# Ledger of designs, part 7: VH-VL binders against q9v1v9

Target 1, 196 residues: q9v1v9
Amino acid sequence: MSFVVIITGIPGVGKSTITRLALQRTKAKFKLINFGDLMFEEAVKAGLVNHRDEMRKLPLEIQRDLQMKVAKKISEMARQQPILLDTHATIKTPHGYLLGLPYEVIKTLNPNFIVIIEATPSEILGRRLRDLKRDRDVETEEQIQRHQDLNRAAAIAYAMHSNALIKIIENHEDKGLEEAVNELVEILDLAVKEYA
Short names: E, the ipSAE of ESMFold2; O, the ipSAE of OpenDDE; V2, 0.75 times the mean of E and O plus 0.25 times the DockQ between their complexes.

## First folded at step 18 (VH-VL)

Design V2
Fold by ESMFold2, look of step 18:
Structure V2 (fold): chain C 196 residues (1-196), chain A 119 residues (1-119), chain B 107 residues (1-107)
Amino acid sequence: as target 1 above (196 residues)
Amino acid sequence: QVQLVQSGAEVKKPGASVKVSCETSGYTFTTYLISWVRQAPGHGLEWMGWITPFSGRTNYAQKLQGRVTMTTDTSTSTAYMELRSLRSDDTAVYYCARDRLYYHGLDVWGQGTLVTVSS
Amino acid sequence: DIQMTQSPSSVSASVGDRVTITCRASQGISSWLAWFQHKPGKAPKLLIYDASSLQSGVPSRFSGSGSGTDFTLTISSLQPEDFATYYCQQADTFPWTFGQGTRLEIK
């Protein structure tokens, strides 16, 4: 059996913190994989890049072939251990949004859950403006909400090809980080039976 | 529609060099890699290396390191392979091929260029 | 380097025969395997990619199977134009490597 949980969220939702805390608390022994990190590892092995900043310069068709290589590798890992896959559902570009995972990639990954971490646009903007180490693109609250809406739409498309359940976890300042972490732990704990 | 057209046959003496061209058409040249593959008489196919037209990076077969140079000219959508210090066992048909990497592989090939190395 | 061992080295067959060619990798290569057809005086032609996916324009009598280390190319009903040398190639790890080839000849 395999158990794959995709976790996604736009910059500023607190995804990394929620992920780290949930992994500390879950009963299941997940392997955390960042899709982009594995993409970079494969590109370096092939000799296509030396540095991470070269990844965005690769032709889209080459990136898609790397995605398939990575997807098959993750699928093979998932046979032995549950996978928590950190990735972007969509990618903002100057000319619009790209789906982060093409059809053949999602089919190969075959996730059980797609977890979307969200917060209000105001909360996200506030977090981005406080964080000097994050992407500092100027966005309005309307643009932020549109991006979250597109990520929900992308998750639906991904679920159609995998039978994944979609879970939205809200990381509101007024609800506390603890509630968001507990919601993720409940999902991760489902993997215990799959690898007994 | 996609086409790779190579330069003509060459006869060389040992110690010389050869440069084979591969003109591409029917696709955007900078999208995919170009691999070079050769076949000596009575032997199978041997991969020589690739070049990325989009970045100029190369990856050469270990046994050819130091003797081979692959280049591209994006203005003419042409790839080149130069093999130096030729030996008699470099006599082969040399192919260029469009390389789509892991999933789709070497999907379109040039017609081949016979290089004969003889005294 | 991943060594690709192809067998048999040659096959004599008649039009209409079912022909099977095997390829073994020296280590696991998942499904990253391609099959090529090579005729005298012509460029090699991609038949199969990703172990079993048929390249556009290749007749359906060609099929591929396998994963890991053991792979098979099958021609279900041999046609006169199928007499050629066939190569497998692993596409898992550079350098790309080919099997030694299988000559398919008229019996």
Scores: ipSAE 0.750, ipTM 0.897, lowest interface PAE 1.0, mean pLDDT 90
Fold by ESMFold2, fold request of step 20:
Structure V2 (fold): chain C 196 residues (1-196), chain A 119 residues (1-119), chain B 107 residues (1-107)
Amino acid sequence: as target 1 above (196 residues)
Amino acid sequence: QVQLVQSGAEVKKPGASVKVSCETSGYTFTTYLISWVRQAPGHGLEWMGWITPFSGRTNYAQKLQGRVTMTTDTSTSTAYMELRSLRSDDTAVYYCARDRLYYHGLDVWGQGTLVTVSS
Amino acid sequence: DIQMTQSPSSVSASVGDRVTITCRASQGISSWLAWFQHKPGKAPKLLIYDASSLQSGVPSRFSGSGSGTDFTLTISSLQPEDFATYYCQQADTFPWTFGQGTRLEIK
């Protein structure tokens, strides 16, 4: 008896706004967790880092071990309360895209849903250019499209190891926000029966 | 073929210091932590602390704070543990171990270094 | 610090016997528990990590189980090379702590 929803989307899709509004409306009392934030908290407790910018400097094998620690903590929390887990499906590097969650981590999390928030590359680029403070590396529309395609592929791999349902929620400009929020609320409300 | 090879046995007087070396091979030294663990005669295993070769950060057991220093030399893939102000109850076999943290643990150990502290 | 209480302190057994060793943590440690084999004059050897996962190269007669606070190491059919001292170790929270050990001796 657990309910874990992974929510992901590249910067500029409006994930934070959709998440905030959906949590206000859902009948279920979800715990919102950012995977990277919990990773940082664990690394600080262990004495491995003092500052967030040190996290990316940790050897990949140490990061994978921290991911397992965090995944088991989330899994334990999920037995008592539904979890909305904000994380990256893939991470862009200079040499390619890295999967955000290894097999053992996905198996441990055992998500019920993997929700991908998407928008058109043009919409995403437009949002990013309006918010230059949040973008360390500007991507082209072609790169944005490729990144979203890879995130879909990553979600399929994660679902293979968890039997999660994959839900793509489109967040288009104009009236699309309300529809996207309602789609997420419908998923979150499924958790009510698990924790009654 | 991962190996951790430690320096030889030492005999010391109370108040002296000892520095034990741990030379690693068969893996990239900066990938994992090095933990030090000791076992006094007739006692169980006691964790002393670790060092991260990739960042030089250390974490020492509280009872040893102020008496222990752990260092690494990445050019020789070697970890060191120095224990100062030795007491007779510091007589123990000292082990280094590759520490893969929570999940895979202390997976490869050195052969141990006997340190005897006697008047 | 998390205290690890191991029992029994020693056990005498014959080749072919099934042996069970238990370990109790003073607080919940999820599945963050390892088992080690230690023979005189040798380095400790990792047998089990994550409570039940068998380390590469360790014979399948070794198995681990448990979660939370109570854990078990089982040797299903003792071999002559299995006579040693066995330690549990929690890997949940620094400092790493070990049980006091269980000596497994030939009967």
Scores: ipSAE 0.758, ipTM 0.898, lowest interface PAE 1.0, mean pLDDT 91
Fold by OpenDDE, last read:
Structure V2 (fold): chain C 196 residues (1-196), chain A 119 residues (1-119), chain B 107 residues (1-107)
Amino acid sequence: as target 1 above (196 residues)
Amino acid sequence: QVQLVQSGAEVKKPGASVKVSCETSGYTFTTYLISWVRQAPGHGLEWMGWITPFSGRTNYAQKLQGRVTMTTDTSTSTAYMELRSLRSDDTAVYYCARDRLYYHGLDVWGQGTLVTVSS
Amino acid sequence: DIQMTQSPSSVSASVGDRVTITCRASQGISSWLAWFQHKPGKAPKLLIYDASSLQSGVPSRFSGSGSGTDFTLTISSLQPEDFATYYCQQADTFPWTFGQGTRLEIK
């Protein structure tokens, strides 16, 4: 049986750190996949793009097709080993927010878990200020909260179609990291039973 | 209704060039790729290459590299395929098709254009 | 390039018959396979995409199955208008490649 965990979080929430640490500690041999990176790789193979910045310029229909290509590839890989899939629950566009995973894609992925990493808007803002030398599009705390709210909504939608469990992991400053990592490890370790 | 309408039959001499047009309608031209496929008499279908109307990128079959050029005119929603240095084995019916890539594939085709290469 | 081997090259059948055509890929192509119907003087027509999805407007007597390397097109009950040449096409990796075709003729 396949075991797929989707992990998502807005920039600055500390997702990469939590993911890295959890993968080091989990007993299961997860393959970490960045959905966007894999899409880019497939697009390059197809000759559709040469650079990452071209991906967003592809027609939405083409992007969706690439998503399906990647989703099926991931699904196939998941038959052999557990997958930790890093992806965006929502994508902010100039015209609004887009769900990162369309219906057909989420059905194909059929995740067991959707993990959302969260923090307070002020914490996220603080982290962004420390980590980014130049940010052209600085989000306000209100905007950050809005984005997190929409990610929760997206997760619910995804879970509705996949029957995945939703886990919200809080990554707060001052003693929150270890707890967050432990929570993720607990989820990842469930995969051991699936591939034993 | 999505339609692809190709130009008429062509008769060419060896060494000449032919340019086939494919006018599209019923959808936004820059949304999907255009693939070209040909069929020689008594043979199967052979993919020639594709072009992305939205970015102008092309991918040609290796066999045709250097001899084929695909172009698009977004103002008229028309795709073009030029084949140069024609030889007898280029005699075929040439098709354009809307290419939606991996999932939906070549879902709508033109009616075909017969190109005859004869001395 | 991915080689597509279609079988049989030709088949004779009668109206009402069940017809099966197979296609084998030289390597795994997941479900990225399409089936086309082609009649002389006409544009090829997409029948099946993604190995088993029926294209809109195509009669339900057509069905596709398979994954990986082996695929099958089935016509449950052959109709007079079904006599044509059928092609499989892999849509996994460029260049697109087609099977050699199966000519379905009247018995």
Scores: ipSAE 0.889, ipTM 0.959, lowest interface PAE 0.5, mean pLDDT 95
Fold by OpenDDE, last read:
Structure V2 (fold): chain C 196 residues (1-196), chain A 119 residues (1-119), chain B 107 residues (1-107)
Amino acid sequence: as target 1 above (196 residues)
Amino acid sequence: QVQLVQSGAEVKKPGASVKVSCETSGYTFTTYLISWVRQAPGHGLEWMGWITPFSGRTNYAQKLQGRVTMTTDTSTSTAYMELRSLRSDDTAVYYCARDRLYYHGLDVWGQGTLVTVSS
Amino acid sequence: DIQMTQSPSSVSASVGDRVTITCRASQGISSWLAWFQHKPGKAPKLLIYDASSLQSGVPSRFSGSGSGTDFTLTISSLQPEDFATYYCQQADTFPWTFGQGTRLEIK
């Protein structure tokens, strides 16, 4: 049986750090996959793009097709080893928010868990300010909260179609990181039984 | 209704070039790729390459590298395939097709263009 | 390049018969396989995409199955208009490649 964990969080929430640390501690041998990166690789392989910035310029229909390609690939990989899939639950566009994973993709991935990393808007803002390397659109605390709310909604939608369990992990300042990592490790360790 | 309409039959001499057109309608031209496929008499279907109308990128079959050029005109929603240095073995029916890539594939085809290469 | 091998190369059948055509890929292509019908002087017609999905407008007597390397096209009850050449095509990796074709003839 396949074991797929989707992990998502808005920029600055500390998802990468938590993921890295959890993978180091878990007893299961997870393969970490960034959905966007894999899409890019497939697009490059196909000769559709040369640079990551071109991915967004592809027609939506082409993007969806690539998503399905990647989803099936991930599903196949999951037959052999547990997968931790890093992806965006929602994508902000000029015309509104788009679900990062369409219905057909979710059905294909069929995740066991959807993990959302969250923090307070103020914490996220603070972290973003400290990380000056990323050209990030300046968001207000309200906008950050809205984005997190939409991610929760997306997770519910995804879970509805996959029967995945939703886990919200809070990553707060001070002692919050260790606790967050431990919570994720607990989930990841459940995969040990599936591949034994 | 999605339609692809190709130009008429061509007769060429060896060494000449041929340019086949494929006019599309019924959908946004820049949404999907255009693939070209040919069939020589007594042979199967052979993929020649594709072009992305939205970005102008091309991917040609290795066998045809250097001899084939695919182009698009977005203003007329028309794709073109030029094959140079024609040989007798290039005699075939050439098809354009809307290529939706992996999932939906080549879902609508042109009627085909017969290109005959004879001395 | 991925090689596609169809079997049989030709088949004779009668109206009402069940016909099965197979296609084998030289490597795993998941479900990225399409089936086409081709009649002389006409454009190829997409029948099945994603190995088992019926293209819109195609009769339900056509069905596709398989995954990985082995695929099958089935016509449950052959109709007069079904006599044609059929091709499988892998849509996994460029370049696209086709099977050699299966000619379905009237018995």
Scores: ipSAE 0.888, ipTM 0.959, lowest interface PAE 0.5, mean pLDDT 95

Design V2
Fold by ESMFold2, last read:
Structure V2 (fold): chain C 196 residues (1-196), chain A 119 residues (1-119), chain B 107 residues (1-107)
Amino acid sequence: as target 1 above (196 residues)
Amino acid sequence: QVQLVQSGAEVKKPGASVKVSCETSGYTFTTYLISWVRQAPGHGLEWMGWITPFSGRTNYAQKLQGRVTMTTDTSTSTAYMELRSLRSDDTAVYYCARDRLYYHGLDVWGQGTLVTVSS
Amino acid sequence: DIQMTQSPSSVSASVGDRVTITCRASQGISSWLAWFQHKPGKAPKLLIYDASSLQSGVPSRFSGSGSGTDFTLTISSLQPEDFATYYCQQADTFPWTFGQGTRLEIK
């Protein structure tokens, strides 16, 4: 009776545009949720932070607790309407990549799909360099590919602890935005039967 | 072993202040919150507020606003609660507790500090 | 503030009895509820968190259930060491609030 789709992709794959267009076209009435936005909202309500940049300064254990509160909130919302959950599969740190969602959080969310938006490393690098306003650290093409590989591995780990299917949607310049949007719409339309 | 050890019993006159200490050990002090809870004779448990050792933020129960100050000393892994302008109805056992927020809650408590306010 | 109401306020029971204590929240708190055991002269002890999860080191005769506004603590076979006052506490919204307590006396 609940339908939760996790959508992820590293910066530069075109995820936000694909998501917006798919939500306009799907027959299902999805709620789009950014996991980090809900995390921040809860931290502000508790009085733990005032500004979003303070979130990364919270102890990991406090962040994990907030993740559980957010996960249960999302699970409750999913009883009423399908959820498209925007989150990071992994988080780059100076010492390696951190999995974005711990086991208990994934178990609580219990997603039906984990959708990974991908593009070639050169396409991603090109898009990032054209968007200088976002103040991103520049990764090499090899680093970008390793990040996409790690996100696929993370998705497998998340699927082991849920019933999620993994779907990779490629957003290449030659294959066009329309094909990627249509692939996502096909997944989102599956939710129609779950909510009568 | 995670341990919270509080300062000893206090006897105070009305109008005075009391400062109770809570020395922590067995975990990284800046990882979790510290909550203070009191129990007056014949009454249940009453939450007084919390402090975040990692950022110094506080959240006080409304009825204690203006009379309570919570602080920490990270170098000694110690939390403090000061209650000012004491009245006889502040007579209670005062507890500190490690507060893991929503999920795991108040999982380790200090032994309690009896504060008696009498003329 | 979310008010927490426990029932009964006291109970007398024999060793081996099954004892249930209920807790009602004044508004929905999802599963954000904890149960504590408090003995005179000792610190309160966390028994159950998240409505039904058993804290490490707590005997399995303790169990919790419920969601929303109505919650139950059950002791399946009362032992002599279980004589205490029991409190529920909501962890949904600050300020944290406790039930008034249930005093369990061994007959």
Scores: ipSAE 0.745, ipTM 0.898, lowest interface PAE 1.0, mean pLDDT 91
Fold by OpenDDE, look of step 18:
Structure V2 (fold): chain C 196 residues (1-196), chain A 119 residues (1-119), chain B 107 residues (1-107)
Amino acid sequence: as target 1 above (196 residues)
Amino acid sequence: QVQLVQSGAEVKKPGASVKVSCETSGYTFTTYLISWVRQAPGHGLEWMGWITPFSGRTNYAQKLQGRVTMTTDTSTSTAYMELRSLRSDDTAVYYCARDRLYYHGLDVWGQGTLVTVSS
Amino acid sequence: DIQMTQSPSSVSASVGDRVTITCRASQGISSWLAWFQHKPGKAPKLLIYDASSLQSGVPSRFSGSGSGTDFTLTISSLQPEDFATYYCQQADTFPWTFGQGTRLEIK
């Protein structure tokens, strides 16, 4: 049986740190995959793009096709080892929010868990301000909260089609990191039984 | 309805060039690739290459590198394939097709253009 | 390049017959395989994509199966309009490559 855990969170929430630490502690041998990175890799192989910034310029239809290719590849890999899939639950566009994983992609991935990393809007804003290296659009606390809310909604939608369990992990600045990591590790360790 | 309409048959001498057009309709031209495929008499289908109308990128079959040029005109939703230094073995029916890549594939084809290369 | 090998090269059958055509890839291509029907003087027609998905407008008597390296096109009950040449095409890696074709003739 395949074991796939999707992990998502908005920029600045501390997802990368939690993921890294959890992977170090878990007893299961997870392969970490960034969905976007894998899409980029496939697009480069196909000769469609040379740079990552070009990915967003691809037609939506092409992006969806690439998503499906990546999803199937991930599904195949999941047969051999547990997968921790880092992806965006929603993508903010100038015209609205897009679900990061379309229906066919979710069905293909068939995740066991959807993990959402969250923090307070003020915490996220603070973290973004401290990390000035990334040209990120400045968002208000309200916008940040809206994005998190939409991610929750997306997770529910994904779970409906996959029967995945949804786990919300809170990552707060002063006392939340270790707890957040432990919560994720608890989920990841469930994979041990699936591949034993 | 999605349609691809190609230019008419061509007769060329060896060493000449031919340019086939493929006018598309029924969909947004810049959302999918255009692939070209040919079939020589008595042979199977041979993929020649594709072009991305949205970015102008091309990928040609190695066998045709240096002799083939694919272009697009977004204003007219038309794709072009030029083959140079024609040989007798280039005699074939040439097809354009909408290419939706891995999942959906070559889902709509033009009617084909016969190119005859004879001395 | 990925080589695609079809079998048989030709097949004679009667209306109502069940016909099976196979395609083998030189390497694993997952489910990235398409089947085409090609009649003389006409454009090739997509029948199956993603190894087993029926293209819109294609009769249900056509079906595709397989994954990895071995694939099959099946016509459950051959109709007069089905006599044509069929091609498999791998859509896994550029360049796209086709099988050599299977000519389906009337017996």
Scores: ipSAE 0.852, ipTM 0.937, lowest interface PAE 0.6, mean pLDDT 95
Fold by OpenDDE, fold request of step 20:
Structure V2 (fold): chain C 196 residues (1-196), chain A 119 residues (1-119), chain B 107 residues (1-107)
Amino acid sequence: as target 1 above (196 residues)
Amino acid sequence: QVQLVQSGAEVKKPGASVKVSCETSGYTFTTYLISWVRQAPGHGLEWMGWITPFSGRTNYAQKLQGRVTMTTDTSTSTAYMELRSLRSDDTAVYYCARDRLYYHGLDVWGQGTLVTVSS
Amino acid sequence: DIQMTQSPSSVSASVGDRVTITCRASQGISSWLAWFQHKPGKAPKLLIYDASSLQSGVPSRFSGSGSGTDFTLTISSLQPEDFATYYCQQADTFPWTFGQGTRLEIK
């Protein structure tokens, strides 16, 4: 059976660090995939774009088609090894929030777990301020919380269509990074039985 | 209803150029790609290339590189395919089609344009 | 380029018959396969997309199956209007490529 874990979190929450450390410790041989990166690669291969910033300029219909392309590719890979899929649960747009994964895509991916990394708005804001190299939209603490709330809602929606389990992992400064990593490792290690 | 209407039949001499038009309606022109496909007498369908009306990018079949140019006019929702240095083996029915890429594919086609190349 | 090979090149059948056309890809194309019906003097018509999805407006007697390299188009009960040439097309990798076609004629 395939084992797919979706991991998501808003920028600055510490998702990348947790993911990296967990992958080093898990007993399962996960392939880490960034959904956006894979979409970009496919778009470049198709000759649709040359730069990543052009991806958002593609018609939504084209973006959705690329998503399906990537989703099927991931599904095929998942037959051979467990997949940790890094993606956005929601995407903030000028007109509102868009679900990162449409119905057809989530059905294709059929994840076993949806993992959400969270932290307090103040912690996230602090981390964003310390990372000056990233071009991030300036958000208030209220906006950050709203985004996290919508990610939870999105996860519920995704789980409804896939029967995935939802896991929320808190990455607090006081709780410690180690505890968050351990929580993720516990989930990833469940894949060992699926590919044994 | 989505429709693609192509220009009429053409008769050309070898070495000449032909430009076929494809007027679209029933959907937003800049949403999907336009692909061109031709069929020579007694042969199958051959994909020629596509153009993205939304960005103006093109992807041509290797065989036609240098001889084919695809363009669009967003104001009229019309796609154009120009084939230069025509040869007898370019005699074919040329089709335009709305290309929704991988999943939905070439879902609506024009009626075709016969291009005859003869001395 | 991905080569698409159809079988048979031609088939004679009668109204009411079950007809099966096969298409083989030179490499794995997942489910990115479409079937078209083409009649002389008419535009090609999309029948099946994503290997098995029936295009809107297409009769249910048409069905597609397969994945990877081997695909089939089935007409469960042939109707008079079904006599035409059928093409498979891979939609996995550019350039798009078509099978050589299968001519379905009346017996």
Scores: ipSAE 0.888, ipTM 0.959, lowest interface PAE 0.5, mean pLDDT 95
Fold by ESMFold2, last read:
Structure V2 (fold): chain C 196 residues (1-196), chain A 119 residues (1-119), chain B 107 residues (1-107)
Amino acid sequence: as target 1 above (196 residues)
Amino acid sequence: QVQLVQSGAEVKKPGASVKVSCETSGYTFTTYLISWVRQAPGHGLEWMGWITPFSGRTNYAQKLQGRVTMTTDTSTSTAYMELRSLRSDDTAVYYCARDRLYYHGLDVWGQGTLVTVSS
Amino acid sequence: DIQMTQSPSSVSASVGDRVTITCRASQGISSWLAWFQHKPGKAPKLLIYDASSLQSGVPSRFSGSGSGTDFTLTISSLQPEDFATYYCQQADTFPWTFGQGTRLEIK
């Protein structure tokens, strides 16, 4: 009896708004967890860091061990109530994109769904530029599209190692928000049968 | 092949200090923690603390706080543990171990260093 | 500190016997439990991590199980080299703590 939904999307897709609205409307009582927040909490508890910005300086193998601790905690929580897990599918680096979740972590989480929130590159760029009015080095529409494509590929890799179904939810302007919220609610409502 | 090689046995008087070295090889020294564990004669294993070679942070067992200092030398891939104000109940075999935290644990240990505290 | 209690404190057995050692934590530690083998004059050796995962190079006759507060190490068919003291260790919360040990002796 566990129900874990991974939700991801690049900055500017409207994920937080969709998530908030869906959680208000769903029949199921989900716990919303940010994977990075839990990672930081564990690192502080262990005495490895004092500040969030130190997390990226930890050796990769230490980060992977913390990921396992977090994954086990989430798996335990999922026995008692459904989990909506907010995390990055990929991480952009100067030299390319890194997958956000190792095999053992995905196996431990064993998500039922991997939900990807997307929007058109134009919509994403427009939202980002409103917040970056004096910056000329913002990602192009092509780069945004490539990032979303890579997140889809990452989700496929994660699904290969779990029972997850992949759901892409498009958040289009001009009333696409309501449809996106309803699509997410439909997925979240499936959890009712697991915890009743 | 990962290997931790410790310094030789020490005989000390009460009130003295001892510094045990732990030279590592076969892996990148700054990737994992080094924990120190001791075992007094007739007793079980007692964790003393760890040091992170990658950041220099330490975490000491409360019982030893104020008496222990752990350090590293990245250029020689060596960890050190110094225990001060020695007393007879500090007589033990002292081990260093590579500490991979929660999932993989204390996976490789040094051969141990006997420290005897007697007058 | 999380207290770890092992049972039995010692056991006498013959080559080929099956031996079970238990370990109990004073609070829930999920699956964060390791087992070590320790022979006189040698360093402790990691056998099992994450309650049930076999460390590389450890024979398959060793197995671990359990979660929460109760854990078990099983040696399915003792070999001459298995006579040692066995320790459990919780890896949930610092300070790392060990059980008091179980001495496996030849009959």
Scores: ipSAE 0.738, ipTM 0.894, lowest interface PAE 1.0, mean pLDDT 90

